# VH-VL binders against DnaJ homolog subfamily C member 27-A (dnajc27-a): the designs that were tried, part 1

No score or structure here was measured in a lab: all are predicted.

Target 1, 260 residues: DnaJ homolog subfamily C member 27-A (dnajc27-a), of Xenopus laevis (African clawed frog) (q7zyf1)
Amino acid sequence: ALRIKVISMGNAEVGKSCIIKRYCEKRFVPKYQATIGIDYGVTKVHIKDREIKVNIFDMAGHPFFYEVRNEFYKDTQGVILVYDVGHKETFESLDGWLAEMKQELGPQGNIDNIVFAVCANKIDSTKHRSVDESEGRLWSESKGFLYFETSAQSGEGINEMFQAFYSAIVDLCDNGGKRPVSAINIGFTKEQADSIRRIRNCKDSWDMLGVKPGATRDEVNKAYRKLAVLLHPDKCMAPGSEDAFKAVVNARTALLKNIK
Structure headers, positions and changes below count from the first letter of each chain, unless a header shows other numbers; Kabat numbers aren't used for antibody chains.
F, E and O stand for the ipSAE by ESMFold2-Fast, ESMFold2 and OpenDDE, each averaged over both directions (binder to target, target to binder). V2 = 0.75 x the mean of E and O + 0.25 x the DockQ between their complexes.
[cut] marks letters that were taken out.
The coordinates of atoms that the task and the answers printed are left out; those that the model quotes come from them. Centres of patches stay.

## First folded at step 7 (VH-VL; from y1 with light chain D52Y S92K)

Design y3
Fold by OpenDDE, look of step 8:
Structure y3 (fold): chain C 260 residues (1-260), chain A 121 residues (1-121), chain B 108 residues (1-108)
Amino acid sequence: as target 1 above (260 residues)
Amino acid sequence: QVQLVQSGAEVKKPGASVKVSCKASGYSFTSYWMHWVRQAPGQGLEWMGWIYPGDSDTNYAQKFQGRVTMTRDTSISTAYMELSRLRSDDTAVYYCARHIAVAGTWYFDLWGQGTMVTVSS
Amino acid sequence: SYVLTQPPSVSVAPGQTARITCGGNNIGRKYVHWYQQKPGQAPVLVVYYDSYRPSGIPERFSGSNSGNTATLTISRVEAGDEADYYCQVWDKSSDHYVFGGGTKLTVL
C-alpha cells in the first residue's frame, strides 16, 4: 500500500487539529486544546481504487514548539496549510510558515514537489470575516496550491478538501514525486495577480492605477487602459479580478473628475 | 561556533561601489536567509534586503532598488552585498544578519561584527 | 510604510525597572522582536516573539505586546544594560523588515 506523509501548518488556534479530527474522527471537538508539539495519526483512505496509508503529523503552531516540529518537515508529501478567515494575521503569516518549511527542508528540499491544501478555516464564524475568499484563493492559486473554505465546526468543505488533497498526492507519487504539470497551470498571470493585490491594498486612486499623484489625464487613461486589458473579466480568470476591474473603473472616473 | 565574520572597513569616493563580504560558519549557510542592515553614525538600524543563499532569491528595500546587489558563494559560505553609486549618506556600518523563520514570522538571531563604509570626497 | 515609534531615550536608576515602548498600528497583531546594541557592537537579540528570551539572555528581560504598543521591560537594571534598544517587525504588505528608531537606555 502507498504510504504518504502529511503535515499541518499554521498559527495556533486556526483549527488545524480540529480539521484533522473532524475528518478522521467525524467529530468536532468544541474545547480547544493546544497541540503540545506534535500529534501523530494514521488513517487509511481509498483514492482511485487504491488504499492509501496516511501518516498525519499535526504540528503545533506556537513558536515555543519550533524545536519539536522542525524535524518533521522532511519527506513531507502534503501540507495542510490553515488560516482563520476571521483573523487576517493568520493569513498574513502563511508566507512565514512557508519560509519555516523552506528553511527546515534546506537546499535538498523542494517545496514544488509538495502538495499544499490551503484551508480558509472557521467560515462558520459570520461575525467578522477579515480575509475574503478571493484574497485567499488568489494567494493560494498563485502558488499552485489547492484552496478550500472549511469549517471544522460544521464539517463544511472538510471532506472535499481531503479528497482533493489525497488525490493530488497520489498523482504526485505516481509521477515519481514530481508535481504534475497540470497542477502548475495557473489560469492567470503573475502580473494579473500582482495587479489585483495592488488594487486591493492601494492607498489611493493614483496608487491603484499605478500613476503618480498629479498625473495627467492622458497618463491616467493610459494606465487605465493597460489595467482594463489585464483585468477584464472576459480575459482574466484570477480570483478577485471582477472587483479589481470595477475598482479601477471607479478610480479612473474619480481621478478624471478632478483633473482639469 | 556559529558566527558571521564580515570584511574590513572600506573608504570609497562618491560614485564608486563597495562590496562587503559576510562569511558564515557553524551552521547550514544555504538554509537560512541572510539580511543586510546598515546603521549610519548616530542613527538607527535600516533594513536593506535579504538573500536566500540556497537559491539566490533576493528582496531589496525599495530605497536601495537598483543600487544594491546581494550575492552568495555557497562553496565558501559567504554572502556579499554590493552597493553602487555611493553617496556621502551611504556612510554607515553595514551588518549581515542571519534570519530565522519561525511560526510565520522572522527575527535576526545572529549578526556580523559590522563593516564600516566611509564615503568621502 | 509601516512605522514603529520608540522614545528616543529612557533613564533609570540601578535596580529599578526600565520600560521601553514600541508603538505601531495594531502592533499587537504582529510579533515584535527586540535587539540590544551596545556602543561599538552589533545588535543582539534579547526578546523575540513578543515575550520569549533567547538562551543566554537574563530573565530580567521580558516583553509584552498588545493593542498598539509593545513593551520591553528590564527589571533590576544594571549598568551593563545601558545600550540602545530596537524593536522590529515584519510588514507583509511591503515585505519589509521594519525597525523602530531606537531607544537609548541610560542607567543613572
Scores: ipSAE 0.690, ipTM 0.870, lowest interface PAE 0.6, mean pLDDT 92
Fold by ESMFold2, look of step 8:
Structure y3 (fold): chain C 260 residues (1-260), chain A 121 residues (1-121), chain B 108 residues (1-108)
Amino acid sequence: as target 1 above (260 residues)
Amino acid sequence: QVQLVQSGAEVKKPGASVKVSCKASGYSFTSYWMHWVRQAPGQGLEWMGWIYPGDSDTNYAQKFQGRVTMTRDTSISTAYMELSRLRSDDTAVYYCARHIAVAGTWYFDLWGQGTMVTVSS
Amino acid sequence: SYVLTQPPSVSVAPGQTARITCGGNNIGRKYVHWYQQKPGQAPVLVVYYDSYRPSGIPERFSGSNSGNTATLTISRVEAGDEADYYCQVWDKSSDHYVFGGGTKLTVL
């Protein structure tokens, strides 16, 4: 009875079509992407004893097809957002994809009320992995998005992703199209996530602790204690927090050796 | 016709403020980010920041933090850039530009004609 | 703090090919956009997404991007192509929009 619209988003050649084809099999007609940049499928899913009709639009990510895909953002309940773990630029493009959707929905659109399933794809080719799972998961979950490691090649993670995705969409619809506050309670704060990202990208130990070169032992220890409390595993469940905590400990040790 | 039309040239003394306007027409003003970019005489383009007219959210280049304010009036589809505590090295042509987000990147597809601001004693 | 480096000038005879480079650390992993600016005029987009042309830009304009160098190529240069050319990227780490210093193309 419930009818929903889902779309795919992400750079060309990240495996969006393969993920959808693998899940939909014969229910998906992969005919039109080369000509109009959209392939369409319909499927029925049973979630929470409901029958749900799902309209899936697999949208070509190439900029040439922008004029076509910009017509399909409105009235969307779910987005499958895909990047290739082997190509960091496809992950770095994700904020730009969200911006394209926000632009086309306009100020009345609220992407916070759309369910996103982020797929870190091509896990089978991990020899050249450029985006750590913790980095991708941190980005996704800090925005309230679902995160999955998927392989279009093997099918790993795809069914689990769609199950969680449709369940979240049903929960959204049951809540009047608005995301419940508890659904955004991810076990860590924005401050914790921002600190982990900053620590990952720091150029040196001074920068990591947020102190100026030439800081005293007391200043180093004060900065360290603030970060240690923020990132302690008992207080922070964010992806990457353990590695960030270790890095902060090591930075303190390195700086204190040189301060005399 | 899709266009951005800016206010006219201004001459200011050091320490003053200037407010440049940018009126949009022919498109949905509140759906697209508006950027400000300046160009000193004989120099290259320098990005100053953006405003999203839909909600007034802003992002300023670090160089201009504390001196620049970007605002808008949606009833007349107009964006504004105000730069305070002017110095002689703020002499430049100031452009507004609409960015378009496409396929994971951004570029400026529409530019205003530019507003010359001269700061001299 | 991402930096784009362009040569300050390039001179080309009419009918020849001009190549304008834009250097940046790992710029091949970014999307590069190119703008033409004629004297007294606002910039005009001529290439976006490394290699694509907006409607109305002649096919003589093309672009490429790999490694540490993006290149704008103008074949069969005409006097009307004389302008300043800027490359531009978005830098995720600073969330800033970065322009190259510009290249003046002179048609002799």
Scores: ipSAE 0.421, ipTM 0.733, lowest interface PAE 2.8, mean pLDDT 87

## First folded at step 8 (VH-VL; from y3 with heavy chain S31N)

Design y9
Fold by ESMFold2, look of step 9:
Structure y9 (fold): chain C 260 residues (1-260), chain A 121 residues (1-121), chain B 108 residues (1-108)
Amino acid sequence: as target 1 above (260 residues)
Amino acid sequence: QVQLVQSGAEVKKPGASVKVSCKASGYSFTNYWMHWVRQAPGQGLEWMGWIYPGDSDTNYAQKFQGRVTMTRDTSISTAYMELSRLRSDDTAVYYCARHIAVAGTWYFDLWGQGTMVTVSS
Amino acid sequence: SYVLTQPPSVSVAPGQTARITCGGNNIGRKYVHWYQQKPGQAPVLVVYYDSYRPSGIPERFSGSNSGNTATLTISRVEAGDEADYYCQVWDKSSDHYVFGGGTKLTVL
């Protein structure tokens, strides 16, 4: 019987506890988060004909509970990292959550040997979605994390997330506590992911290609060719790469339209 | 439009107090720590402290302990920094800067325009 | 308290690469953030978490951090990059935010 420790991370009110309650049902006791910042559950699951015993800690996301949270990062095999798709600031804070964990684990800690499942949670299905799937998936997969669309209201995606999550943890444990090679190789580089993010947020065609307004035809074509090679859909499997490549092609066309 | 807009320049005599305001717009005021950072003419940035607008908790740099007070008014999304017993070496530009309310996030992604405070006899 | 050390100035010709260092004891175990400040303006975040760029910052800005030194690298320097640059960390032991002394980048 394999024993593992799982924690939750994410801003307050993103639906972490709802996700855990829906999966664990009565095996989870959600009583203490508002006062001491941690709720605890234990459950048994069967994965690949193997029984594992899971200790799950649902950690309050409020900064007030930082000193409680920092005592629970050690010896963690899995992290459920949650944001609300309707509130972009909860997505923007995910790097801060990783930084908190990295800092507390120190150099002896290696988050590459911890399984992360990122949940893009729909707390209110009627609200305008502020973070689209390709953006959240790109962030997650560029870090080697699992990504799932979940719904706090309907329960959609929650069972699928936990099944993949525990399967990945079992694989990690069976590989001596180190990630399997397949989990490390994500089919795109950090440079590719960063370029897609930059292109998504650029203000105009000049900015998109990284050239100054008034650039020559040669400068535009040179900048275009670097991005086109980097982001070509045949060579870049990153989420959003097709849209980014099309945007770069359109930017080149727009800039060259009025340059003699 | 996400921005921090600070109150206007002030001239004070030694021994007086100054209160600088910082009005937030375009984001949830209680989801971000508000920091104050000052810069004396020709010199570097100096962190003064933070306030968490959600509950008014504060943390002050030791140098300013006892003479800085940070407050806020959530009804108008405004943070305040008051510095008492002013000295001539308190002459500086005072900035407010936000920090998202997630533990482990330690950078300032948005700054106010700065408020010049001049302390002279 | 924790101290960050920056060279007071760095000079570079247009089109060259500028490297601005930030020294600190075991700074490689901390996340380093970098701010650009042009004359008369508020600081602007240009690199965070050692090596990430906010939206709107050109790819020629990059960062690294290991051992006792973090470095901000600006490739293909332009005249508009002339500014003061500050590194910054959070120090857990004091719960304080610490800035380096600043480095003036001069584009010759």
Scores: ipSAE 0.007, ipTM 0.451, lowest interface PAE 12.8, mean pLDDT 83
Fold by OpenDDE, look of step 8:
Structure y9 (fold): chain C 260 residues (1-260), chain A 121 residues (1-121), chain B 108 residues (1-108)
Amino acid sequence: as target 1 above (260 residues)
Amino acid sequence: QVQLVQSGAEVKKPGASVKVSCKASGYSFTNYWMHWVRQAPGQGLEWMGWIYPGDSDTNYAQKFQGRVTMTRDTSISTAYMELSRLRSDDTAVYYCARHIAVAGTWYFDLWGQGTMVTVSS
Amino acid sequence: SYVLTQPPSVSVAPGQTARITCGGNNIGRKYVHWYQQKPGQAPVLVVYYDSYRPSGIPERFSGSNSGNTATLTISRVEAGDEADYYCQVWDKSSDHYVFGGGTKLTVL
């Protein structure tokens, strides 16, 4: 039987353990209990008519347990990367988590040959959502990661995530441990992604269009045309492209009204 | 012993270039990001950028883009920072520093002793 | 750009407690690290992840972070604690490492 190693990554309290338990034990643990270092579990799954044995290492997200979890990165084939949609800092920390992994794996490690499933978790929370789906999806897909909206509480998205996740890992294994090229095909360019990110985080309309404050009408129009081509809904499949395009249109309009 | 040892003090004229070296020992050089931070006399710390020695990936502060080049020689576990088109306001102590990525953030746990670079006419 | 604000100087008598603040917009949502720099020396990490101490750093050094202010606390201050102290964060939006302006701690 094929054996797979999977780890969880993400800040403390984002629900890594809850996701895993929801799937493996088919239950939700309402009372949060911090993972002490690492929690090890074994599960059997059937993917593509194959029995797969999965070793899951649920890693604590607290900095205190770095010296414990850092030994478990090696030989990892799949990562469940989790953030809380209600806490933007947990999303912002994802790059740091990847950095930790890279640091521990070193140059001999190849993160590109690891399947990542990003879980935007706690979607059941009605209080506040600080990370939009489009933002999470853009970040994840730009890196070739799988993206899922999940609720460990309700179970929403959990089975779908694991099914896709394990399927991708099996494909990886069948391909000699290399990520299939098909999985790398992002439906949008880095430039498109960068533009969308910039537009989302812009300070003002000038910044949104990538022009200097006080730019001429012609400069604004030129910048707009460039972005319009790049982000047009008919041409751009990047998450958030439609909203970005609308924003750009509005920015142009606003600027031109004020430019004599 | 885990340490970073930097090259000696430099005196340069305006318009010249300076290349500072930082030799790492006691740890896997290629696994950790190396940062450069400078400090003008009597001033605070200013981040310049980083290099990942494992693949030579770099990120420079916007202020130094186009003037700074960070490189590494893995065979001797040495990082280099080259700053071109030097100006008087580039006079500073330049530090290399190793950062640790842990739990989604970074901090600098190891510093070189610093290299004084003086730019004067 | 994300900005960290520190007081330029803090004075304390020996044996007393020094508090050095680091202000930043929603800094409580970021991890803050602190460095000590003595004259003519390189900075030394004294607190990381808001409140953790590296090996070799005395228990007198502690940190907290909430809201818009991070604080480095040095209890039972000694003459040897006289130094410049810098807070530091990582800013994702700019992908920059940001230092505070530094605080000179004077032991009276």
Scores: ipSAE 0.740, ipTM 0.890, lowest interface PAE 0.6, mean pLDDT 92

## First folded at step 9 (VH-VL; from y12 with light chain Y49K)

Design y16
Fold by ESMFold2, look of step 10:
Structure y16 (fold): chain C 260 residues (1-260), chain A 121 residues (1-121), chain B 108 residues (1-108)
Amino acid sequence: as target 1 above (260 residues)
Amino acid sequence: QVQLVQSGAEVKKPGASVKVSCKASGYSFTNYWMHWVRQAPGQGLEWMGWIYPGDSDTNYAQKFQGRVTMTRDTSISTAYMELSRLRSDDTAVYYCARHIAVAGTWYFDLWGQGTMVTVSS
Amino acid sequence: SYVLTQPPSVSVAPGQTARITCGGNNIGRKSVHWYQQKPGQAPVLVVYKDSYRPSGIPERFSGSNSGNTATLTISRVEAGDEADYYCQVWDKSSDHYVFGGGTKLTVL
């Protein structure tokens, strides 16, 4: 008799409805998004011998439907957060979608107690991928969100996503509506994730190590050691940490070549 | 109606501080980020920082770090911006602005009327 | 930090089309917002998320954003459109909000 509320989030045309329709089949018919901005469905699932009644709200991502969307954020147990791997702007919008939800939940908001499944969706299998899997996974996992590669055309990843998603929601409900401690322990820190993102965006070796041009050999080596310890693959399980570590090593080598 | 109403114009000497108030009405004050933006005479808009009134979290532009303090009083739905160690180039109109998050982005949908702060000796 | 560049002024005859540009590195990957400011007034949002209009803004206001340039387009310009126009983005890496330098639109 457990009843849960699930919403979809993400830019228009990233494939939210296709993912939901493929999983729900005839239990969900997209009918009202173009006119009122929300489609609703109910489905039943069985997770570990319990029956779960799921209310799914597929929310249109177009800005004009904000006034409808803002009524549906409260009392949500799960969010399906979707971007299109072929359009980097849909990935760059994810922080703004979280901000919309936080805004509507207010300071009493409990985003940490909501299960997010991030779907890196491939709408068109022939389209060039613009968002690396490691980048999308790092963003998702650093926030404690589940991450899945999906294709609405082939159906790949969709059943796996919903199974893990519903299982995590049931665990949340069984833990008094709070995220279990084990789900919070993601194997890396915010500092490690932030460093990987910064290093990915650095344009020169001085900035990458956080030292000024003209730094001494000792200053370069000190900055290097701090980053190397932080990002070492044996101590940092974050997506992209190996590439970041290699970049830091190369930056040190390049800088020391120019210092006598 | 939804509005932001700011405190009146101020004249200050160099080295002093100014505290500008911004009273929100017609919406849930604690749910939305509040920004401060200034504009020197004849110049463009310059972002100073934001506060989230729900928990007092703040983020200040690098230029103002160490001189600006943003606070609020949720019992009267009022945000405050204090700028210390004033100098003549701080002469400007100071605006409060609510940002709203919509469909993956943020923008300033509501602005106060502005507060002129003049710094002169 | 992230920089937005606008021309200082644009002049256009009444009834013609004004185009105001906003340059920035990879600005096409960002959401661009446009504000109109008339003398002695607070800014007013005229375009958000590159191309959407808030309620009450005439259809003759439009926007686009690709590559390194975002553009505000005002068709059939009227005398009442004479104002300063600012583009604005959020810069994710610094978590800062950046305005362009502003463009004064003059209607001759």
Scores: ipSAE 0.670, ipTM 0.846, lowest interface PAE 1.2, mean pLDDT 88
Fold by OpenDDE, look of step 10:
Structure y16 (fold): chain C 260 residues (1-260), chain A 121 residues (1-121), chain B 108 residues (1-108)
Amino acid sequence: as target 1 above (260 residues)
Amino acid sequence: QVQLVQSGAEVKKPGASVKVSCKASGYSFTNYWMHWVRQAPGQGLEWMGWIYPGDSDTNYAQKFQGRVTMTRDTSISTAYMELSRLRSDDTAVYYCARHIAVAGTWYFDLWGQGTMVTVSS
Amino acid sequence: SYVLTQPPSVSVAPGQTARITCGGNNIGRKSVHWYQQKPGQAPVLVVYKDSYRPSGIPERFSGSNSGNTATLTISRVEAGDEADYYCQVWDKSSDHYVFGGGTKLTVL
């Protein structure tokens, strides 16, 4: 039987353990080692008519357990990366978590050969959502990660996530531990993604168009045309592109009204 | 012992370039980001940029774009920071600092002893 | 650009508690790190991620972060604690690492 090692990463209280527990109900014998901040479990799953043995290491998100976590990154085949949609800082910390993993694995560590499933968790608290689905998806997909909206509380999205997650790991294993090239085919460019991110985080209309305050009408139009081509709905399949495009249109309009 | 050791003090003329070295020991040089931070006399800390020694990826502060170049020699676990077109206001102690990622955040846990660079006519 | 504001100086008597503040817009949503710098020396990390202490740092050092203010607290201040203290954050929008202006702690 194929054996798979899976770890969880993310800030404390984002619901990593809850996601795992929700899925493993009746399937998982948790052996929580509170002293080391790792909850270890073994489960059997059936993927594509194959029995897969999964070792899951649920890692604590506290800095105190860093010295313990660093030993568990090695030989990992799948990562469940979790953030709370109601707490933007948990999403922003994801890059830091990836950096920790990279730091521990080193340059020779082939993060590219690891399947990542990003869980936008606690979607049941939609009234206080601080991270849009498009933002989470753009971030995840730009990195070649799987993206899922989940609620550990309701169970929404959990089974779907794990099914896709394990399936992808199996595919990886069947491909000799290399990520399939097809998974790299991101339907959008880095430039598009970066533009969308910039537009989302811009301070003003000048910044949104990438022009200096006081730019001429021609400069504004030029900048707009460039972004319009880049983000056009017919050409850009990146998550959030439509909203970004609309924002750019509005920014242009606003600026041109004020430029004599 | 985990440490960063920097090159000695430099005196330069305006318009010249200076290259400061930072040798790492006691840890895997290529696994950690290396940052450079400077401090003018009697002033605060100013971030300049970072390099990832594993692949030489860099990110510079906007203020130093076009004037700063960060490089590394992995064979000797040494990072370099070169600052060109020096001005009097570039007079400062320059620090290399190891950046560690822990639990979703980064901080500087190891610093070099600093290199004084004086720019004078 | 994201700005961190620190008082230029704080004075405290030995044995008392010093509090050094670091102000920033929604800084409570950021991870704040603190560095101690003694004269003629390199900075030393004393608090990371708002409230954690590196190995070797006395328990007298603590940190908190909420709202628009992060605070470094040094209890039972000693003469050896006299130094400059800097807060530091990462600004996502600019992808810059930002330091506060520093606070000189004087032990009276």
Scores: ipSAE 0.855, ipTM 0.947, lowest interface PAE 0.4, mean pLDDT 93

